# Ledger of designs, part 15: VHH binders against q924l1r178to360

Target 1, 183 residues: q924l1r178to360
Amino acid sequence: DFLDVYHGLRRRSHSEVITHLRRASTFVSHEKLRRQLTDLCTKVQSGTHPAAQDVLALRDCFSTYPLGFSQLQASQMRALSQAMLLTPYLPPPLLRQRLKSHTTVIHQLDRALAKLGIGQLTAQEVKSACYLRGLNSTHIADDRCRAWLGEWLHISCSLKEPELSLLLHNVVLLSTNYLETRR
Key: E = the ipSAE of ESMFold2; O = the ipSAE of OpenDDE; V2 = 0.75 times the mean of E and O plus 0.25 times the DockQ between their complexes.

## First folded at step 4 (VHH)

Design Y3 (framework vhh_nb_b201)
Fold by ESMFold2-Fast, scan of step 4:
Structure Y3 (fold): chain B 183 residues (1-183), chain A 127 residues (1-127)
Amino acid sequence: as target 1 above (183 residues)
Amino acid sequence: QVQLQESGGGLVQAGGSLRLSCAASGFTFSDYAMGWYRQAPGKEREFVATITSGGSTYYADSVKGRFTISRDNAKNTVYLQMNSLKPEDTAVYYCAAEGTSDYEFLEWLSKGYMDVWGQGTQVTVSS
């Protein structure tokens, strides 16, 4: 299946993003946040799907050093671009601008989508929305995709502009260990 | 169907010039940033130059002052003018388009593209 190639590329990028997050956790000065970030990374690496509460608890790490948009390293931005299925072959300033722009658009669309209500989307629409937000949704049942989109929107709609680096990382955090696809 | 067709590659002597062209079809060209990338033998693919939909240009440090990127929206074509070529410029040169809309991104993705890429054109600079 041609989609399996893209799913493989995305899955590879997930490991890189989590490795970068674990490395960045050593630079978090707030001891409680450092422990929470390290614990989340360990759980995700061990195959655990994180709770929205645990993701949201980290929001301050993603609005300041070391994980705010302005502090992301080139290797982190390349891995995140691959998780979004975007080319990683841009200079760091252009990677940063594109990731910030793309994430801002998704955040704006998420607020509109929450107002519409996810129950109004067709099966095709919900699967496409999930795919754009990082989930390999092709072989996941539409009711499970709708539940995942609900989790995504809960996180997304809680975030403010300075915290959107967390929404970008959520492409990996919320998608890595969600329901097993057939392959 | 989305297509990028590159031309203008070939063999050139050090200090010479080449102009690469990339003709685009199947999408709204003027809405997209267009770029050139290259891959030399044994190296990773690297950025060369990009031009935004608004006409702003950006270059890799290795080509600044020697290469010029431009576009013609009426012809759906992006160009790379390469001057003062060096043997180190020897590579396959790729044209790419970068879309940002959700609709077009899904369309591109469904056709087996992350972003739209050309087939590549070989540039060889003799010493």
Scores: ipSAE 0.032, ipTM 0.467, lowest interface PAE 7.3, mean pLDDT 83

Design Y4 (framework vhh_nb_b201)
Fold by ESMFold2-Fast, scan of step 4:
Structure Y4 (fold): chain B 183 residues (1-183), chain A 124 residues (1-124)
Amino acid sequence: as target 1 above (183 residues)
Amino acid sequence: QVQLQESGGGLVQAGGSLRLSCAASGFTFSDYAMGWYRQAPGKEREFVATITSGGSTYYADSVKGRFTISRDNAKNTVYLQMNSLKPEDTAVYYCAKEYSEFLEWLSGGYMDVWGQGTQVTVSS
């Protein structure tokens, strides 16, 4: 089953992305932001689903050094590509361009979805939208998927273009601990 | 409807050459990066080469100096010239369209970034 293969790839990428985020926290000079990033990583690693406000509190780390798009290293971009179900096999300059372009497209689609209202989507459309954004949605009830998409859109629609590295990392942060079958 | 059709594979002796072609249709070819990937039996798919819409090329270390990727936007075709072939180059070679794959999927299209593949067998 191709879904099982993709789920396995995502699971491995989640651990790698969070490890990169924890390492990046040592380069955050602002004490409050460093503490908030470290706390978020600890909670996610312990199985806690993060609140939108806790994710959004980190936006400054993701618009400049250390976690802005231009600061991402090849290993980070490969792990993020796997989480997005994009091929990680490209050279680093193309990985960066692809991740930035794809995240920008998702952000634009999110603005359109917010205008449409997620209540207008069919169950299949909601599950597909969630899967595209990092949630392994195939066996999650449609009302739970719709609630998750609402959380995603709240974060996404709050972000500005320079902060889109956070939206990319949100593919891991918002998805890792949402699976009902793993509880 | 995005379609990618590879051709040019076959059986060749070590040290020989082959030229692969990928004919593309259903999208504005010149706007997209195009790539070649390969998969040997029992192995994971690996990157071979890519060419951006602007013409920049990138290669896997294992093929640098031996393979050349090129494109002809007028013919909607991407090529892979393979020289000094080795037995370890034996694989199914896939053409891929880069970018926008999830846009197409979300719009009700399947994520069809791959052609059907073409077999390359290099004898010792």
Scores: ipSAE 0.011, ipTM 0.296, lowest interface PAE 9.2, mean pLDDT 82

Design Y5 (framework vhh_nb_b201)
Fold by ESMFold2-Fast, scan of step 4:
Order: C-alpha cells, then structure tokens, then sequence
Structure Y5 (fold): chain B 183 residues (1-183), chain A 125 residues (1-125)
C-alpha cells in the first residue's frame, strides 16, 4: 500500500533526526540544558512519549548554536524534510529556506487554530492537521488525534520566532512514540 | 487521487531545446509549489527548478540561464523550457508537488509529496 511506503520513510527519518539531535547535544554549552536534551532523546529512543513541558524546557537550545535554524546541518535538514514528507533533494540553502518557511506557516496557522479552538475541527480536519505536523494519524482515533494536537499547540503557541527550530524538531519528538505510530 | 503526468522528453542534439510539461490532477494546483528534479544513471536525484504558488522561481546553478520554469494554473500544468542542452543534462526528469500554500494549510487539506513517473531526456553530442 502507498501508506506503508510513506509511514516507512517517516519512521526512518524519526530515527535519523533523534540521532542527529543527540549528537548535537554535546555542543550545548549550558550544562542543565545539555542534560535535559540528552535525557529527552534517551527517553524518546526508549519509547517514551515526551511531556510538553519537557519539550518546552529545551527552547533555548534551539535559538542558538548548534540547534538554531541557521546552524542545522544538511543531513539533519534532509531527515527533517522526510519527517514532514517533503522532498529532501534540494540543495542545503533551499532546504533551510523551505523548512523555515514551512515551519513559520505552521506556527502562524497554530496561533489561528488556538483562537478557533480545536473542538471546532471535524474528525477529518483534526487527523489532517496532525498528519501535516508529523503524526501518522491515519489509524489513530480522532479523539486521540485531537488530544495530540492540543499538546502540539501548547508547545507551538509558547514559542517565539527565534525558537522555531524546536517546532521543526517537534515534528519528530512529539510524533515518534504516540500510540500506534510504531506499527 | 493525486496524479502528476510528465511529457515532452526525447532525444535531442547538444545545443537543442525541449519543453517538458507536467499535467496535475487531484489537488488544488494553484495552492502548491511545483518543481522539476532529475536523475542521471548512477547518481542521486537532484533539484532542477521550482516555482512557488505565488510565481517565484528558483534554479540549480547548473541550469540557471538555460532553463525556465513556468506554470498555467488554468490548465493545472507546470512547464520546463530547456535551452542550450548539454550531454550532462541527460537524465530522467521528474515533476513534483511540494508543500501547500498558506490558504491550503488553512483549509485543512494536506497532500503528501507526489512524484510523477518521469520522462527521459537524452542529449547527444
């Protein structure tokens, strides 16, 4: 089935992104943040779905070297593109620009969606919103998708523009271990 | 069902021209960026050109000044005009749909990246 192919690509990209993220953590100079990032990556790799507060605690890691948007390596940007089901075949400057543009649009949509209230969305709309944001939502119940979207919006709406690299990585962090995505 | 259908490939002599077309169906064409990519034998797929929903264009350095990407939203078609073709341009050319516009994201519709089947371009020296 075509969904099997895309779910397989996304799952492989999740592993790649977390591996890159864990390796990048060694360059985080702030001791507490480095430990929090390493701990989060370890728990995610072990099958744990992270709490929104634990993701948000890392926001400062993603506005500066090495995890700010301008510092992302080409291989990491390719893996992130695959996690969003976008083509990874662009040159690195265009990958960076596309990822930044896409993340900015999602962030703007998230603010509007929070004002609308996720209870206003139909089942199909909530599943599509989750899929766009990195969750393999096709076989997840709509109430579970709505709860996940709530967690996403809590993170997204708390972030400022310099921190949007965290929102980009949240495509993987929040999605990897949410129920039924590991089938 | 989202579909992309390329046409216009063929055999051409160095210095010649070809125009590739990609007919799109199954999605709101005007809301998406459209691109052309190519894959030569034994090489990874590489970027050629893209055109945004707003009409901005971007090109790989290797084709800049020789290739022109354009779109016709009324016909749901994206084009690649290839001039001054070189043997190095020999490849299978693929049409691709990229991320949606702000309006399409707002509507709640989302489509996965889609590739066409490709069209062969062969440039003889």
Amino acid sequence: as target 1 above (183 residues)
Amino acid sequence: QVQLQESGGGLVQAGGSLRLSCAASGFTFSDYAMGWYRQAPGKEREFVATITSGGSTYYADSVKGRFTISRDNAKNTVYLQMNSLKPEDTAVYYCAKDYPSFEELWSGDYYMDVWGQGTQVTVSS
Scores: ipSAE 0.020, ipTM 0.439, lowest interface PAE 7.6, mean pLDDT 84

Design Y6 (framework vhh_nb_b201)
Fold by ESMFold2-Fast, scan of step 4:
Structure Y6 (fold): chain B 183 residues (1-183), chain A 126 residues (1-126)
Amino acid sequence: as target 1 above (183 residues)
Amino acid sequence: QVQLQESGGGLVQAGGSLRLSCAASGFTFSDYAMGWYRQAPGKEREFVATITSGGSTYYADSVKGRFTISRDNAKNTVYLQMNSLKPEDTAVYYCAKEYPSFEDLYSGGDYYMDVWGQGTQVTVSS
């Protein structure tokens, strides 16, 4: 039905995003960051769920060239839009504006959620929050969704405004290989 | 609930004109960007035009100079004026409410998906 269609679109977008990240790594001037980005992409493609510290180590790549918001290419923005279940059919300036706005709102909500405490959310609220952030949460147990949201918030709340392109890519990086998600 | 009701489609000769209308309800119309998209038989859906809440317009290259998008906030309606129609413009045209508000995102509703109308058929004969 429609959920299966959307979950399929989301899963297909993951490989496109990772492929773009691997290509972008060749344009990272800083040798250590280039190596770390390439290594992360290889591990994710091989089925490894990334550690928050490994994701956060890449923050500088996502605040400037090549992976800052203003440098994202149209094909990457379309794939990221599909990962967020948003239409990819917009022209690139509008895709960029919408992705930036959406990511900024999620970042603001994340700060509020961290203050509230994820233990205050119902099972339905946790699953919806995860779904909004890129996880196909419908068949994942509540406690696993809550743990995933904790990992997401740890990354999100550590990021500064100029680094939010990393939070956008985290929609794919944190979701691709999480428990039960690849079924 | 959000509702989008399209009208104005039909059969027209190449070189002719049509005006599509989309009446919106269930949300604060003036706060949202509105768009038109189309899908030809056997093809994927493609962007046609959008108009922001502030009135800025953007068009697909294939329709630039021929189509004009506009809105009437008093009537909660978005329009697509289509001039110099070509057989290649034959498609089902869809009205879309763009990205959800902060309240929609916070509420946990259907905020993670675009909202579309039912579509209206435009057929351009040669």
Scores: ipSAE 0.006, ipTM 0.304, lowest interface PAE 10.1, mean pLDDT 82

## First folded at step 7 (VHH)

Design a1 (framework vhh_nb_b201; at its last look DockQ between E and O 0.14; V2 from the best seeds 0.00; counts 0 for: pae O 8.9 > 2, unsure alone 64.0 < 65, placed apart)
Fold by ESMFold2, look of step 7:
Structure a1 (fold): chain B 183 residues (1-183), chain A 125 residues (1-125)
Amino acid sequence: as target 1 above (183 residues)
Amino acid sequence: QVQLQESGGGLVQAGGSLRLSCAASGFTFSDYYMGWYRQAPGKEREFVATITSGGSTYYADSVKGRFTISRDNAKNTVYLQMNSLKPEDTAVYYCAKEYDFESGTSPDYTYMDVWGQGTQVTVSS
């Protein structure tokens, strides 16, 4: 019964993260990139699961300004922490440090997992890996979880260390509309 | 089943001291960060202190120098020594198990923070 409460908290945080991304788009100076970010936010808010290439197209927004780790505002970091099922109540410097540390570790694990192959994981290991990365995987079939994790690894392994703020936001972008009721 | 039980709260006069305890069970205590948080009526829950699995400590600016977090891994207990208490410290104090990827060997697989039920601290003037 623990997971039901945490699934609800995670779902509520998704809307908050997307709202912050839309607001941040007004600070993206490159018009094409701004439209791509706005369009992605609209897709996710309307119930569409994004393609990996739509996410990766945004990497420059998340390298430095306006959505790099150092530029995230406290309210955005609190929502992202909730999506990771971590306390949002830490002071902003600690929120930033914790989110960056966890995302860096996930990125390292992703590289190792890509080398190992998703097929080497048991069904429980796959569900845990998805859950760690933002998917409410408890009630999602094994083959769907493996497909999702493959999409995640494609994005993750394409990113360099300065771009990892995008990987952090991917916990919301890739999970919000994947095979789940939006409640 | 993860269990966190706070104790040691109560009524104390301004300038006084209290020591809070949090007994933990259902997980490998030494692997996790442990934290204290507080919530006054009508306010957002706020950070007080965190102690890492390795013993490093962090404090909110409002309590730095007055509060001390510590842990006893043999007793699975985290403590908050609160000195020079002010009326502004009045709140429900919560203990938290904070997941840390670097030290997390637990098979809980959820990778989530867990909270206790809280203990009331009231500081009168």
Scores: ipSAE 0.363, ipTM 0.705, lowest interface PAE 3.2, mean pLDDT 87
Fold by OpenDDE, look of step 7:
Structure a1 (fold): chain B 183 residues (1-183), chain A 125 residues (1-125)
Amino acid sequence: as target 1 above (183 residues)
Amino acid sequence: QVQLQESGGGLVQAGGSLRLSCAASGFTFSDYYMGWYRQAPGKEREFVATITSGGSTYYADSVKGRFTISRDNAKNTVYLQMNSLKPEDTAVYYCAKEYDFESGTSPDYTYMDVWGQGTQVTVSS
């Protein structure tokens, strides 16, 4: 299955993305946010699926330094590109632009989808939507896909444009340890 | 069978223009990123431009403002309009299909799974 192969490629980047997040945490000046980011990284690395509220609590870390779009290091952007199944072999400015553009499009689609309602989607559409957003939905039951997508939309629709770096990272944060993705 | 075929290359004087075309077949063209790369003698192949399935464009710094990538999904064709050509633009230009996760085609870990044969572009001083 090609989709599984593709996901394998994505998953190889997950650990690297989290490692970069952990490193970035050292540059977070606000002690509470620094701790929360570190804790989130620890949870994900330990196999725990993060709660939406824990993700959203970190939105300020992703709006400016050190994890805003304009602040991301090249190595992180390459890893994130791979997580999104985009080519990582571009100069950093192009990586940044590409990631930002795709994240923005996803965010816009999320808002539209939230208005439409997940219940209006077919099972295949749900799987496709989840896969686009980083989840290996190929072998996941429909109800679990819908639940995951609901969680994603909750986070996405809560974010503002300056915070979209968090949405980009969410393709890793919400997909790494989702129960069925480890099977 | 997936195929890409470039055309439009040739000899042109510095400051001149060329328009390259790449005809695609064997896949759902509209579902994929398409790109142009080039390889000059003695140099490695380098990225020139790419266009997403949605029509967003990205360019190498060396060609930005001079080259324009576009696509016609109805014709399964991607284009590269090259203006203000320089001698350093001399190279074999390759059309490529970038792997897209929205499609069900074969993966390529280099993210470019299909290449054309290339078309020679020579810019004289």
Scores: ipSAE 0.012, ipTM 0.261, lowest interface PAE 8.9, mean pLDDT 89
ESMFold2 (binder alone), look of step 7: mean pLDDT 81; pTM 0.824

Design a2 (framework vhh_nb_b201; at its last look DockQ between E and O 0.16; V2 from the best seeds 0.00; counts 0 for: pae O 6.4 > 2, placed apart)
Fold by ESMFold2, look of step 7:
Structure a2 (fold): chain B 183 residues (1-183), chain A 125 residues (1-125)
Amino acid sequence: as target 1 above (183 residues)
Amino acid sequence: QVQLQESGGGLVQAGGSLRLSCAASGFTFSDYAMGWYRQAPGKEREFVAFITSGGSTYYADSVKGRFTISRDNAKNTVYLQMNSLKPEDTAVYYCAKEYDFESGTSPDYTYMDVWGQGTQVTVSS
């Protein structure tokens, strides 16, 4: 059960990422946006799967301060790297460059996939696409994986390049509570 | 699938040199960056050096000017030339396959936590 080892690594990083997001909320000066970020963190920590609307409402926090790529702290970048199954041991400048490059490639793939259509993918291709994007898809039914990927593409294709730090965090936000068997 | 095998470690006197090698197989070596890491007894694993597929190099501050990372894509091998060795360089040295942000290669997660067996470097005072 090789993939279960990687699922364990990914799961451990989820809590760390959400903790960093809660801490970042104290630096958001716009009151509505601060409350929306805090509420989302609370919902995810409480086991709620977020709606795409909840995620997209936060895009301004992830465009620049405090959660844009250039503003991410080293410990947050290490946790995000682990959630993507990338080694966290690199120096912070390399972590940042790698995370930005990785997220940009995923965004490009997402736009291509949205044009192709999820229906053109085999079941194995769907599971691989979900796995790349942060979902522990090995034990999730095909129809559930396709639904998740549709949610992911909706969010991804709504984002512009300056907002891609949100797509990076969506690896955690959209995957943490998806299985509906979690309490 | 991914296999990494380090070699070239040993016991040397302070001020001496060693050359480490890492033979890689099970993936398209030229598409990936490679890194060297080390772990001393009782300490966390730490970054030493990183080389992209295009040959750009990066080093930890503690080894800059003393260590040189290089690669030979034809031999699927990454090297670490270690000069002016100090007792604090004593550790097990590991190589790792890395995502290469220069190559444009699609990300994959196959064996991202795969490390080689490591090679011991011991530097006596």
Scores: ipSAE 0.302, ipTM 0.675, lowest interface PAE 3.9, mean pLDDT 86
Fold by OpenDDE, look of step 7:
Structure a2 (fold): chain B 183 residues (1-183), chain A 125 residues (1-125)
Amino acid sequence: as target 1 above (183 residues)
Amino acid sequence: QVQLQESGGGLVQAGGSLRLSCAASGFTFSDYAMGWYRQAPGKEREFVAFITSGGSTYYADSVKGRFTISRDNAKNTVYLQMNSLKPEDTAVYYCAKEYDFESGTSPDYTYMDVWGQGTQVTVSS
């Protein structure tokens, strides 16, 4: 299955993305946020699926320094690009622009989808939506895909434009340890 | 079958202009982003320009301000207007299509799939 192959490519970048997050945590001035970011990284690295509230608690870290869109390092952007199945072989300004554009589009779609309601989607549409957002939904049951998508939409729709770097990282955070995706 | 065919290449003097065209067939053109790449002798293929299905454009720094990518969905064609050409722009120029995740036409990590045959652009000094 070609979708599984591509997901394999995405998954190879997950560890690198988390490593960059852990490093970035050292630059977070607020002690509580620093601990929360570090703990989230530890949970993900240990195989734990993070709760939406734990992800959203870190929104301030992703709005400005050190993990805002404009603050992301080239290596992190390359890894995130790979996680999104985008070519990482672009100059950093182009990587940044692409990532921001794609994330923005996803965010806009999320708002539309939330308004529409997941229940209005077919099983195939749900799988596609999940896959676009980082989940290997190919072999996941419909109800689990819908649940995951609901969680994603909850996070996405809670975020403001300046915080969209978090949504970008969420393609890794929310997909790495989802039970049905461990392969 | 998805197909891309480039045209418009040729020999031009430095400072001159060329307009490349890429005719697409076999898919819903308007649903996909399109890109131009180039490969000079002895060099790796490099990104030149990209246009999303929505019309957003991206350019390599080396061509920014000189090249313009555009598309005509009615004609299923993507264009590359190249102005102020330099000898270093000499290369085979390739058109590419955004990967189709639903069809799985080509496993390509570059996000682009289905490359054209290319068109030669030679800029003389």
Scores: ipSAE 0.017, ipTM 0.422, lowest interface PAE 6.4, mean pLDDT 89
ESMFold2 (binder alone), look of step 7: mean pLDDT 87; pTM 0.889

Design a3 (framework vhh_7yz9_2; at its last look DockQ between E and O 0.03; V2 from the best seeds 0.00; counts 0 for: pae E 10.7 > 2, unsure alone 63.5 < 65, placed apart)
Fold by OpenDDE, look of step 7:
Structure a3 (fold): chain B 183 residues (1-183), chain A 125 residues (1-125)
Amino acid sequence: as target 1 above (183 residues)
Amino acid sequence: QWQLVESGGGLVQAGGSLRLSCTASGFTFSDYAMGWYRQTAGNEREWVAFITSGGSTYYADSVKGRFTISRDNAKNTVYLQMNSLKPEDTAVYYCAKEYDFESGTSPDYTYMDVWGQGTPVTVSS
């Protein structure tokens, strides 16, 4: 259906996003973080679904140089825009603004959702929430969607405003290799 | 060898108009997006308008409907037509060349690799 078609468009950008992350790793001064970022990229590229703790461990890389919101390269922002089904055909300042705004809204929704509890959502609401956050939830079982959303909320609610670039990238990191996403 | 030279700045009353020009040399002008930026003392340089190599235009919200960016590839020149000027538009205006011509979109000023010396625009109330 059309949701699958749209997700196909998102998936085309996933490899590019990871490639940019790998390139960015070369600019990370802290050895441990550089290694962790590289390893995360390798895991995702190899078809492994990353653990939340591995994602959160990289929060400092996404707070400032080189992967903070204000420092994302245009090509990365275009790819990320595509991953979020946003138009990539804007000047970088506009891309950055839209990405930041969109991510901020999602983060706020996440906090509200975490307070409410996933258990209060219908199956359709869960699927919609997952889809908004990058997962092709259309054909994924409810329990798996809820689990995924739980992982997302865990990461999201652990992040501070300066770290939201990580949440933006999480649209790709958590959706690339999750169950049934490669079928 | 790459060079941009702005001109056309000056003093104008609020509600007035100015047309800025930026002449490029040293590179294939038609291949690159061009941008206009402005800066006031003590503040960061801010993006005003972009024009891609293909002619697509983009504007900051603060100038939409009032400013028009255009280019003449035969003259290696990019223009900024500024209408309905406001005191808030007072700044030094800079022309810049996009670093990555393959993108088809103009980057922010951090991705611009050639800058002019700037032309001052003062709008009096």
Scores: ipSAE 0.018, ipTM 0.308, lowest interface PAE 7.6, mean pLDDT 89
Fold by ESMFold2, look of step 7:
Structure a3 (fold): chain B 183 residues (1-183), chain A 125 residues (1-125)
Amino acid sequence: as target 1 above (183 residues)
Amino acid sequence: QWQLVESGGGLVQAGGSLRLSCTASGFTFSDYAMGWYRQTAGNEREWVAFITSGGSTYYADSVKGRFTISRDNAKNTVYLQMNSLKPEDTAVYYCAKEYDFESGTSPDYTYMDVWGQGTPVTVSS
């Protein structure tokens, strides 16, 4: 069905984004950050769900070189757009502008949601919030979606505006290996 | 549920003109931006032109000055007027529903990577 097509497109983009992150690690001169980035990529590629602290440890790589918004390559922006279910077939300046705008809006919504509390959302609202942020939430139990959203908010609310390229990549990092729960 | 149908393609000599049409159904056409894309065999699709719901237009460098995108919201139709055609313009042309970045930065799902048949354009020399 069409929802299954969306889930398939999103899954393909996950692999592409992680491949770009691993390639980018070769341009990280700081040894500890390079190892942390490559280790995170390896964990995600091998099926491991990352801890929030492991994601946040990478924030400096995403503030400027090599993975800041202005440094992202066109192919990486196309893969990230596809992970957000947005057409990847725009010129790079428009891709970059749309990704920045979308991520900034999500960050603002995340700060408001953290103040409100996840407990104030209905089950449908939680699933929609997760879906918007990159999780294929359709077949995931409500309590699992709430846990995921809590992890997302922990990461998002720890980030400042110059670091938002990490929040953009978190669409993939936090969602790739979050297992479905079914009766 | 929703549908886009491309038409108006054909065979034309270099320097000639064609007008492509794309008729929409199953969604509120006037709320969305629309785009044109093209693809040759064995290559990735490339973006050609884009028009916002408010009528602002954008073009790929390879077609700027030769192609004009327009829309008629009363007919639920987007057009691509192609002038001064070159053999390099030979492709299958597709229209698409797009996210309208001028309306704001709202988080929603704006596009599905599912394509129709398109309309073939062949430009002979």
Scores: ipSAE 0.006, ipTM 0.231, lowest interface PAE 10.7, mean pLDDT 82
ESMFold2 (binder alone), look of step 7: mean pLDDT 77; pTM 0.782

